# VHH binders against q9y6x5, part 193

Target 1, 379 residues: q9y6x5
Amino acid sequence: LPPKLLLVSFDGFRADYLKNYEFPHLQNFIKEGVLVEHVKNVFITKTFPNHYSIVTGLYEESHGIVANSMYDAVTKKHFSDSNDKDPFWWNEAVPIWVTNQLQENRSSAAAMWPGTDVPIHDTISSYFMNYNSSVSFEERLNNITMWLNNSNPPVTFATLYWEEPDASGHKYGPEDKENMSRVLKKIDDLIGDLVQRLKMLGLWENLNVIITSDHGMTQCSQDRLINLDSCIDHSYYTLIDLSPVAAILPKINRTEVYNKLKNCSPHMNVYLKEDIPNRFYYQHNDRIQPIILVADEGWTIVLNESSQKLGDHGYDNSLPSMHPFLAAHGPAFHKGYKHSTINIVDIYPMMCHILGLKPHPNNGTFGHTKCLLVDQWCI
Short names: E, the ipSAE of ESMFold2; O, the ipSAE of OpenDDE; V2, 0.75 times the mean of E and O plus 0.25 times the DockQ between their complexes.

## First folded at step 8 (VHH)

Design B2 (framework vhh_7uia_1; at its last look DockQ between E and O 0.10; V2 from the best seeds 0.00; counts 0 for: pae E 8.2 > 2, placed apart)
Fold by ESMFold2, look of step 8:
Structure B2 (fold): chain B 379 residues (1-379), chain A 126 residues (1-126)
Amino acid sequence: as target 1 above (379 residues)
Amino acid sequence: QLQLVETGGGLVKPGGSLRLSCVVSGFTFSSYAMAWVRQAPGKELEWVSSISGSGGSTYYEDSVKGRFTISTDNAKNTLYLQMSSLKPEDTAVYYCARSKIYYKYGDWQTSYFDPWGQGTQVTVSS
């Protein structure tokens, strides 16, 4: 039988939640599989970019989904203000589900993973759900398991996306133990349901399952606001994205806009595009605007307003608060193994190996994940 | 001149239904994500629901999932909120808003809304 893989994301699942909260179902999953304690994600640490990095193995500058809100000056297209299902945004890379379903006797299925409802390179996931946040986890899981069990050609790669704990992390903040305990217990119950459903349908024994996330969450506060309006008039720029990484398109001379911003707050770094630190791998794409503002951890850039969010993400990807985890179980993976860290871009070449796919050129390193796999020598 | 005009509010019994409408002018309606936001007396604004400019992607706050449906008619530049199974807790002024910065996949609290309308009152009471 061809190898099969289910990739699951719980959005905004900070790595240290595993240490600070109880997860009986997830811990059982880990006990019989593998854990990577920290996954270093890509800058900026936002949802669309990091989900696409997982499935392409590319930095954001290379896959073209550089933020949750983008502008392309050549085409005049707005990602945030237009149909995010426009293939234009996604076509700078080839995600793994496209490569997978182009193989003989293979198909791909998706329950709302970012990009799976888009015809990327004229190819949409063989089975998919259009994004609708009102669709329950149970319904998403039922569709995925039905497709895994009943499709011809067989579904060999499937994805499943869930919005929590990200939504609640924004609302309450990661340090609200009472509310986050309730939220994370619900997520652990969903993981239990997932495993039980796979067992009941006879899928568990031959299916590789990865449970991971795109980013973490840091605590915000009304005491940590950067008021952009106090430093620069709106008339000098077009705002493409606001917080915690603002994307600034100057309307006047770029150097003049930079000079107005560079001393705005000691808790914000201001970069001309060419001066963005090389370690971010965030420079070589036209969708990255001429000036970016990077708030310090826990700081919020606002336009003369208070903020209602108590948690946020998008910060420097060196911050542990921005890092998710990865757990995996299945025939390809060791049992009871823990690994300290990988890069999020390393997940793609590992998945290609498991599925027997030739990876496209990418930024991941297969060697970083070899210790997770039973068929590889590990040192 | 940008205008967002909400209508369709009123008094309704618990379990009842209402349809809110928002007529938009002054920008290309299909180029922007749109939202419904509500404010109960003495409370902060609460995001309710959003829809992509294409109308293909819809998002809901947990408390309204399965009860409310957001939709658009691009030919009429009109945003709708169909509200069913209304509860006293749904009592609020409901505002139509354009999303200036749009975040998909559960992070609507990081969005930025500008402009928004004058609102329409919804009162759910026996």
Scores: ipSAE 0.013, ipTM 0.470, lowest interface PAE 8.2, mean pLDDT 89
Fold by OpenDDE, look of step 8:
Structure B2 (fold): chain B 379 residues (1-379), chain A 126 residues (1-126)
Amino acid sequence: as target 1 above (379 residues)
Amino acid sequence: QLQLVETGGGLVKPGGSLRLSCVVSGFTFSSYAMAWVRQAPGKELEWVSSISGSGGSTYYEDSVKGRFTISTDNAKNTLYLQMSSLKPEDTAVYYCARSKIYYKYGDWQTSYFDPWGQGTQVTVSS
């Protein structure tokens, strides 16, 4: 049988949740598979960029999804979560489901993974669900497993996306033990449902399953706000993205705008595009605006209106609070093996290897995941 | 009877300010998300801003960020839209509506509007 892979994302699942809460089902999953305790994600640590990095192996500057909100100065187009269907934004890279589907006797399936309901390079997943937050995990799971089990050509790659614990993390903050315990219990139960469903269908032993996330969550507070209106008049710039990384398009001289912002807060770094730190790999794309503001961990950039979010993400990707985890199970993976850390872009070449796909040029390092795989040498 | 009544529209010069009000009756104001939408001549309906029932979360379309502020007074069952730095392109009939919001990829979106008010005309012209 051809190798099959299911990639599951629980949005905003912070890595250290595994240490601070109980996950009976996920722990059983890990016990029979592998765990990467921390995954260093890409900057900005937001949903669209990181999910696309997982499936392309590219940094944001290369795959072109540089934020959840973007602006292209040439075409005057805008990208947002409410306007994400234009292939223009996605076509700077080739995601793995497209690569997989272009192979003979293979098809791809997707349940609401970012970009999967868009034709990319004139190719859309053979099976997909349009995004709808009202659709239950059960229904998403049922569709995915049906496609994995009954499709012709066979579905060999599938994605499954769920919005929690991100939504709740924003609402309650990651330090709310009472509410987050309840939320994370539900996530663990969903993982239980996933495993049970796969076993019932006879897929469990032959299907490779990766459970991961795009980013973590940090605690925010109304006492840690950076008000841009106190530093610069909003008529001097267009705001493309706000917090915790703001993208600024100056309407006046860039230097003047920069000078008004550079000392706005001791808890915010201000960068001209050319001065963005190299470690972010966030410079070489026209969709990155001339000035970016980066708030310190736990600080929120606001305008006159105050934010009520108790948790947020998008901060420096070196912060542990921004890191997700990766767990995997299946014939390609060892059993009972734990690994400390990988880069999020490393997932792509690993998935390509598992599926027998030739990877497109990418920023991942296959060597970082060799120890997870049964067919690879690990020193 | 569910009712929304908008007021505060008028003629203003570019760069000027207006404050719209929407008085709600017939339902528990704080139990619903509320929104402002607008329709310019010859254009489709456009979402402008939303606020959660608790008043804790506010959302804006990109073109009005930093210029418009949505707020509520629960005691008065009133929704507000403070508009500043108005532009000719802001010219439209503005409607307040009860709305439902949903989560999508790290942010909240508006799914539908019901019911609507009669609208108030905002004209920005030199």
Scores: ipSAE 0.458, ipTM 0.819, lowest interface PAE 0.8, mean pLDDT 94
ESMFold2 (binder alone), look of step 8: mean pLDDT 80; pTM 0.831

Design B3 (framework vhh_7uia_1; at its last look DockQ between E and O 0.01; V2 from the best seeds 0.00; counts 0 for: pae E 14.6 > 2, placed apart)
Fold by ESMFold2, look of step 8:
Structure B3 (fold): chain B 379 residues (1-379), chain A 126 residues (1-126)
Amino acid sequence: as target 1 above (379 residues)
Amino acid sequence: QLQLVETGGGLVKPGGSLRLSCVVSGFTFSSYAMAWVRQAPGKELEWVSSISGSGGSTYYEDSVKGRFTISTDNAKNTLYLQMSSLKPEDTAVYYCARSKLYYKYGDWQTSYFDYWGQGTQVTVSS
């Protein structure tokens, strides 16, 4: 029977929260396993794209989930609340749970990881929960552990998604020590409950568990707004996404739209698609619009009205504030090992190795993670 | 028991003003986004304005922007719509509605209006 893996995401968990707040339960988890202090995620540093990058090992331009709001010019489809389950958006890659459950004697289970309630390549996770943010962490965990214990063929890969601390990070901002301390303490308690539940069910010793996140969070302010309406009339473009990376589809000549925007703010970079920096790996997909606007850290692009978000993400992936962490425990992992950094795309080939799966072509490098694993030489 | 009760409708001449009120009970008012939605005679429902549960973010349909102001009084669990420069095309039944403040995959989003008031009639005529 192949090794089992549970992949857990706490959305918006900035790496330096580990240094700046107390996590007794998470620190005990790390002490008995491994820590990667900083995970360099993919641009744009948004939730849908980065969660799909974790499970495909691909840059956003390659897996096709390029933002939380998208437009495909060829098919004229919009990615929205009503269209987020359309396989069209997800079919440019094969996520690990599909590969896993197509093996003989294997199943996959999911508690609300992005994409797991979509039939990707006509294959939906063997056991899954439809996304519903009102479902408690306890109920998500109870379903996952039930499926890990009681399924035939056995569940060998499971995912678990939780919306915090991202939701509170947007609401309060990451620098609100009092509110974020309360939020992060609750998350640490949930991690304690997770470990306790796995121990009580006899899963803890033989289940590999990865706890990670998709991105961090930076502080925003009403003093750091970029008013797009001050620079360009709405009639000249279609707005596909707004902040902090605006996606602009020109309605008039592209060069005219670019010229109206290029001097709009010193706190915003304006790129024609062909001029997007190569280090972003964010150019070669039809869903990337002809012009993007990239706000500086902590700046918010708005139309003629204010934004009430106090924290945000989506910024340049070189920014430490955008980086999550990774912790892991289980028979595949060393105990008490700390690693400084990996790329978020490296998680996929590592997971494939743990599960004995052949990875699809991807952008990750297995060698970056081999020091975490007991069966590998760390050179 | 969730209840939303609108008041403040009536007859007004073009260019006039009205203030609509919606008193809510049965939930923590500040935990939900609230909205005004209207239905003109023989037409579909039309979203008018929304306000976040914290009261910090307001949103308006284009035709009312600059004329209508949405606000809340959390101490009274009351939602308001201050309407000014009223036009005959503003004639409708106005409903207050609760929307779930929810988070989906990295963004704040509104999914539904899950509870509605009974509505209050606004008529703008000369």
Scores: ipSAE 0.000, ipTM 0.222, lowest interface PAE 14.6, mean pLDDT 88
Fold by OpenDDE, look of step 8:
Structure B3 (fold): chain B 379 residues (1-379), chain A 126 residues (1-126)
Amino acid sequence: as target 1 above (379 residues)
Amino acid sequence: QLQLVETGGGLVKPGGSLRLSCVVSGFTFSSYAMAWVRQAPGKELEWVSSISGSGGSTYYEDSVKGRFTISTDNAKNTLYLQMSSLKPEDTAVYYCARSKLYYKYGDWQTSYFDYWGQGTQVTVSS
């Protein structure tokens, strides 16, 4: 049978949740497949950038989705979670579902994965759902599995997205054991539903399934706030993105703005665009603003407003609290193998290999995932 | 019907050489990765070397690198292990195995190797 791949994302699933909570369904999934314990994601550790990195193998500066909120100074366009449908933002890269669909006798399906309801390079997934957070996981799962089972041309690549445990992580904070236990149990039950559905349809043995996430979650507090209004007048800049990484567009001389912010807080690093650390791979894109503020882990950048979020993400991608996991099962993967770490951009060349697709130029390293695959030598 | 038969083992002095052979029957030899695994007395099974079906890729345990060479003759359906500079610690029963997975692993599991021979004894002693 031709190879098929289902990519599933549970947003904001912190890697160490696997160590601190019980997941009987996910653990069973892992037992019969593979686990990567930590996935180093891209900076900024936000939803849109990281989901697009998974499916392109590119760092943010290369695929052009550099934040959940963006501004392009030339076109004067804005990007946000409520305004993400303009192909202008996505066309700096080619996601894997487009590559797959352009092959003969193949089609792609998507259930609310970021970017899948937008025509990218004039191509949209043959099967997709418009994003709607009110749609249940069950309905998303039913559609995806139906398309995988009955489509012509056959669906060989599919994506499935779910908003938890991210939303709850924001609400309760990752350190709320009582509420997070409840939330994570529900996630495990959904994984159980996924596996059961695949078995019922006779897809389980032949379908490759990847379960992963885009980022983790760190605990925030009202006692750890950085108020920009204490350092600089709001009239001197435009805020493009706020916390924990703020994107600043100066309205006056950049140096003046920088000087007002550079010592604003000992818990915040201030970078001119050209001085952003190379390890972030977050410099070579016009959509990155002239000044970037990066709060320390657990600190929140605010204006004269209070935040009710008890958890957040977007911090330094070297922080363990920001790292997701990856689990996989299917003919392409080993059984009962655990791996320490990969980079999130490494997922793309692996998926391309599984599907027999020629990858576009990317930042991933196929060698990092060879140990997960039955047809590769682990070195 | 599938069979692996090892030969070439024996007694050799330290610093000596041996060539092991494994004749394969019952499957398409070139379609599978092959491996050598050894077991010393009182020790666990230890992966020694692997080779891809095409013969283009070879892998070795660190302790045997530079001393052992794995190779194949597809026309003869035979796997080889050329051993040189043998040491007493190389003393073991050597098994040839068909790899179910293309995986360099130091553990003997049925999930990694689906068929193996009866083994040939290699003894390195002065």
Scores: ipSAE 0.000, ipTM 0.243, lowest interface PAE 14.4, mean pLDDT 93
ESMFold2 (binder alone), look of step 8: mean pLDDT 81; pTM 0.824

Design B4 (framework vhh_7uia_1; at its last look DockQ between E and O 0.01; V2 from the best seeds 0.00; counts 0 for: pae E 7.7 > 2, unsure alone 64.6 < 65, placed apart)
Fold by OpenDDE, look of step 8:
Structure B4 (fold): chain B 379 residues (1-379), chain A 126 residues (1-126)
Amino acid sequence: as target 1 above (379 residues)
Amino acid sequence: QLQLVETGGGLVKPGGSLRLSCVVSGFTFSSYAMAWVRQAPGKELEWVSSISGSGGSTYYEDSVKGRFTISTDNAKNTLYLQMSSLKPEDTAVYYCARSKIYYKYGDWETSYFDYWGQGTQVTVSS
């Protein structure tokens, strides 16, 4: 049978949840497959950028989705979670579902993965669901598995997205053991449902399944706020993105704005665009604003000292709290193998290999995932 | 200015207990993670335990799990390490430190900490 791959994302699933909570279904999945304990994601550690990095193998500066909120100064266009449908934002890269679908006798399916309900390079997934947070996991799963099982041309690549435990992490904070235990149990049950559904349909043995996430979650507090209004008048700049990485568009001289912000807080680094650390790979794109503020872990940048989030993400991608995990099962993967760490951009060349696709130029390293694959030499 | 002061160290027999304290000044616990780090004679620094400012998250190295307990009293701006069932291999200078990040499973770097105390000597010997 031709290789098939299902990519599943549980948004905001911090890697160390696996160490601190019980996941009987996920652990069984891992036992019969592979685990990467930590995945170093891309900076900024936000939903849209990281999901697009997974499916393109590119850093943010290269694929052009540099934040959940963006502004393009030339076209005057805005990007946000409520305004993400313009192909203009996505067309700087080619996601794997497009590459797959352009092959002969193949099609792609998607259940609410970021970017899948937008025509990219004039191509949209053969099967997809418009994003709707009210749609249950069960319904998403039913559609995906139906398409995987009954489509012609056959669906050989599919994506499935779920908003938890991110939403709850924001609401309760990751340190709320009572509420997060409940939330994470539900996630494990959903994984159980996924596995059961695949077995019932006779897909389990032949389908490659990757379960991963885009980022983790850190604890926030009212005691850790950075109020920009204390440092600079709001009339001097436009805020494109706020916390924990603020994107600043000056309305006056950039240097003047920078000087007002550079010492605003000991818990915030202020960068001119050209001075952004190279390790972030977050410089070479016009959509990155002239000044970037980066809060320390657990600190929140606010206006007027107002915030209701008890957990957040988007911080330095070297922080363990920002790292997700990756688990996988199927014919392409070993059984009972655990790996320490990969980069999130490494997932793309691995998926391309599994599907027999020629990858577009990317920032991933196929060598980092060889030990996960049965057909590769592990050094 | 910011200061960390450890106390509670001393000589104890194997199987004994000690409680270390670290009193901080110049910042608020609730805003930071805190850690205990130890250095045995002729050995490298070793992370022992961490706790979030709120106390909602605690972490321990494998060798001390079940024996050591980290805690805080925010009202007193004090970090504690309750040590029980002490072993000779626990002999070290124990430092309290302010942490920039939370626990990274087994791998700690000195760069994770921005302020250190002077340390307190713990000696476990028969």
Scores: ipSAE 0.419, ipTM 0.776, lowest interface PAE 1.9, mean pLDDT 94
Fold by ESMFold2, look of step 8:
Structure B4 (fold): chain B 379 residues (1-379), chain A 126 residues (1-126)
Amino acid sequence: as target 1 above (379 residues)
Amino acid sequence: QLQLVETGGGLVKPGGSLRLSCVVSGFTFSSYAMAWVRQAPGKELEWVSSISGSGGSTYYEDSVKGRFTISTDNAKNTLYLQMSSLKPEDTAVYYCARSKIYYKYGDWETSYFDYWGQGTQVTVSS
């Protein structure tokens, strides 16, 4: 009777939202389970990279999904809407759903988690939805619960992804109390619906559920723009990604491009690839460009003098504003336990333990999550 | 030389239709995301619609969804915006814009576009 796990992500759910807003349903979930108050995510603090880090336990340089927009210098491929399902991009790692469904008498299911509609190592999630942002949370939940209840071989690992509060965080900014309160109340209602659905189907007592996120959100403004065009002509480089971590592929001498950029703004750090801080673990992959620009918190790199964005993420992963939380409930987890912090890469070896899977080589540390688990000695 | 040239603007009554065109030269059209951005009188630039270089993915601002259709003709190096059910609030200068960056899970924004046309005026009034 293998254990089952549902992994849920609400994109862009900043850790301190839990303290600053009311979440009756999420707080009941936490009361009956465990909370990790801060999860230190990976740099860059973007959606594709961090979702893949959760399910592989790897830093971005190691799993190869280094940004939401990428260029591979060896193959000359661009990561785009026409080829983001190309296994080439994803094949530098093995995500947990692949390992899970290759076990005897096991399947994996997915509702929109990044990468689950890709045949990674010739293996696609056993049940999945193609990504479509117009599909409601209710429809995603209905598919996931039907697969958990009615599949042969049984679904033992499932993922569920939702785009909020990230989309609204970009639109309004995290400091807009009125709009964010409304958005976060809707999220809490969805968590209530999730728990109620699992109880109604008889899944709640024997299913392990993790609710987490990939990153937070920081406030932006029109007063905090870095105009790249004021420092360098477009003809000198190819722009692979823009903000808040710009990825620059020089068309002329690299040192000349670096020199034009290094004094562009006091609110931006300019790195040659070899000079990227070691603490980022963001250097040893061909998809990381020769020059990156890292804006200070709340600053936006633009090509013109305008931006509609009021909130953003992707900044330095040491920033508390970039950190999500993790909550979990189920037979594997203690009840009423609060933990201060883990690294996002630690989630993978914990999930492998819960599912009885041998983890692939990874950057996570199982010992960091032992206190969450009932079968472990917490000292 | 690199150029983006918009045409097809004009005066139209509420409920009417227009088709904007943007002819591009000086770059490989299919290698870029293309967009329409507008500026109403006294307002800031507002992203309207984007299309991937492949032509396979289209994106629309909420207020134009169901009324506007973005498309491309790669043989003619031309970007289109078919506008229908036009409203007075659609009155603006409409710009064609280019970006190398594709964002599947992100919001489109005017700061992502590196080259712009000169614009074409659309006026919706009785």
Scores: ipSAE 0.013, ipTM 0.521, lowest interface PAE 7.7, mean pLDDT 90
ESMFold2 (binder alone), look of step 8: mean pLDDT 79; pTM 0.819

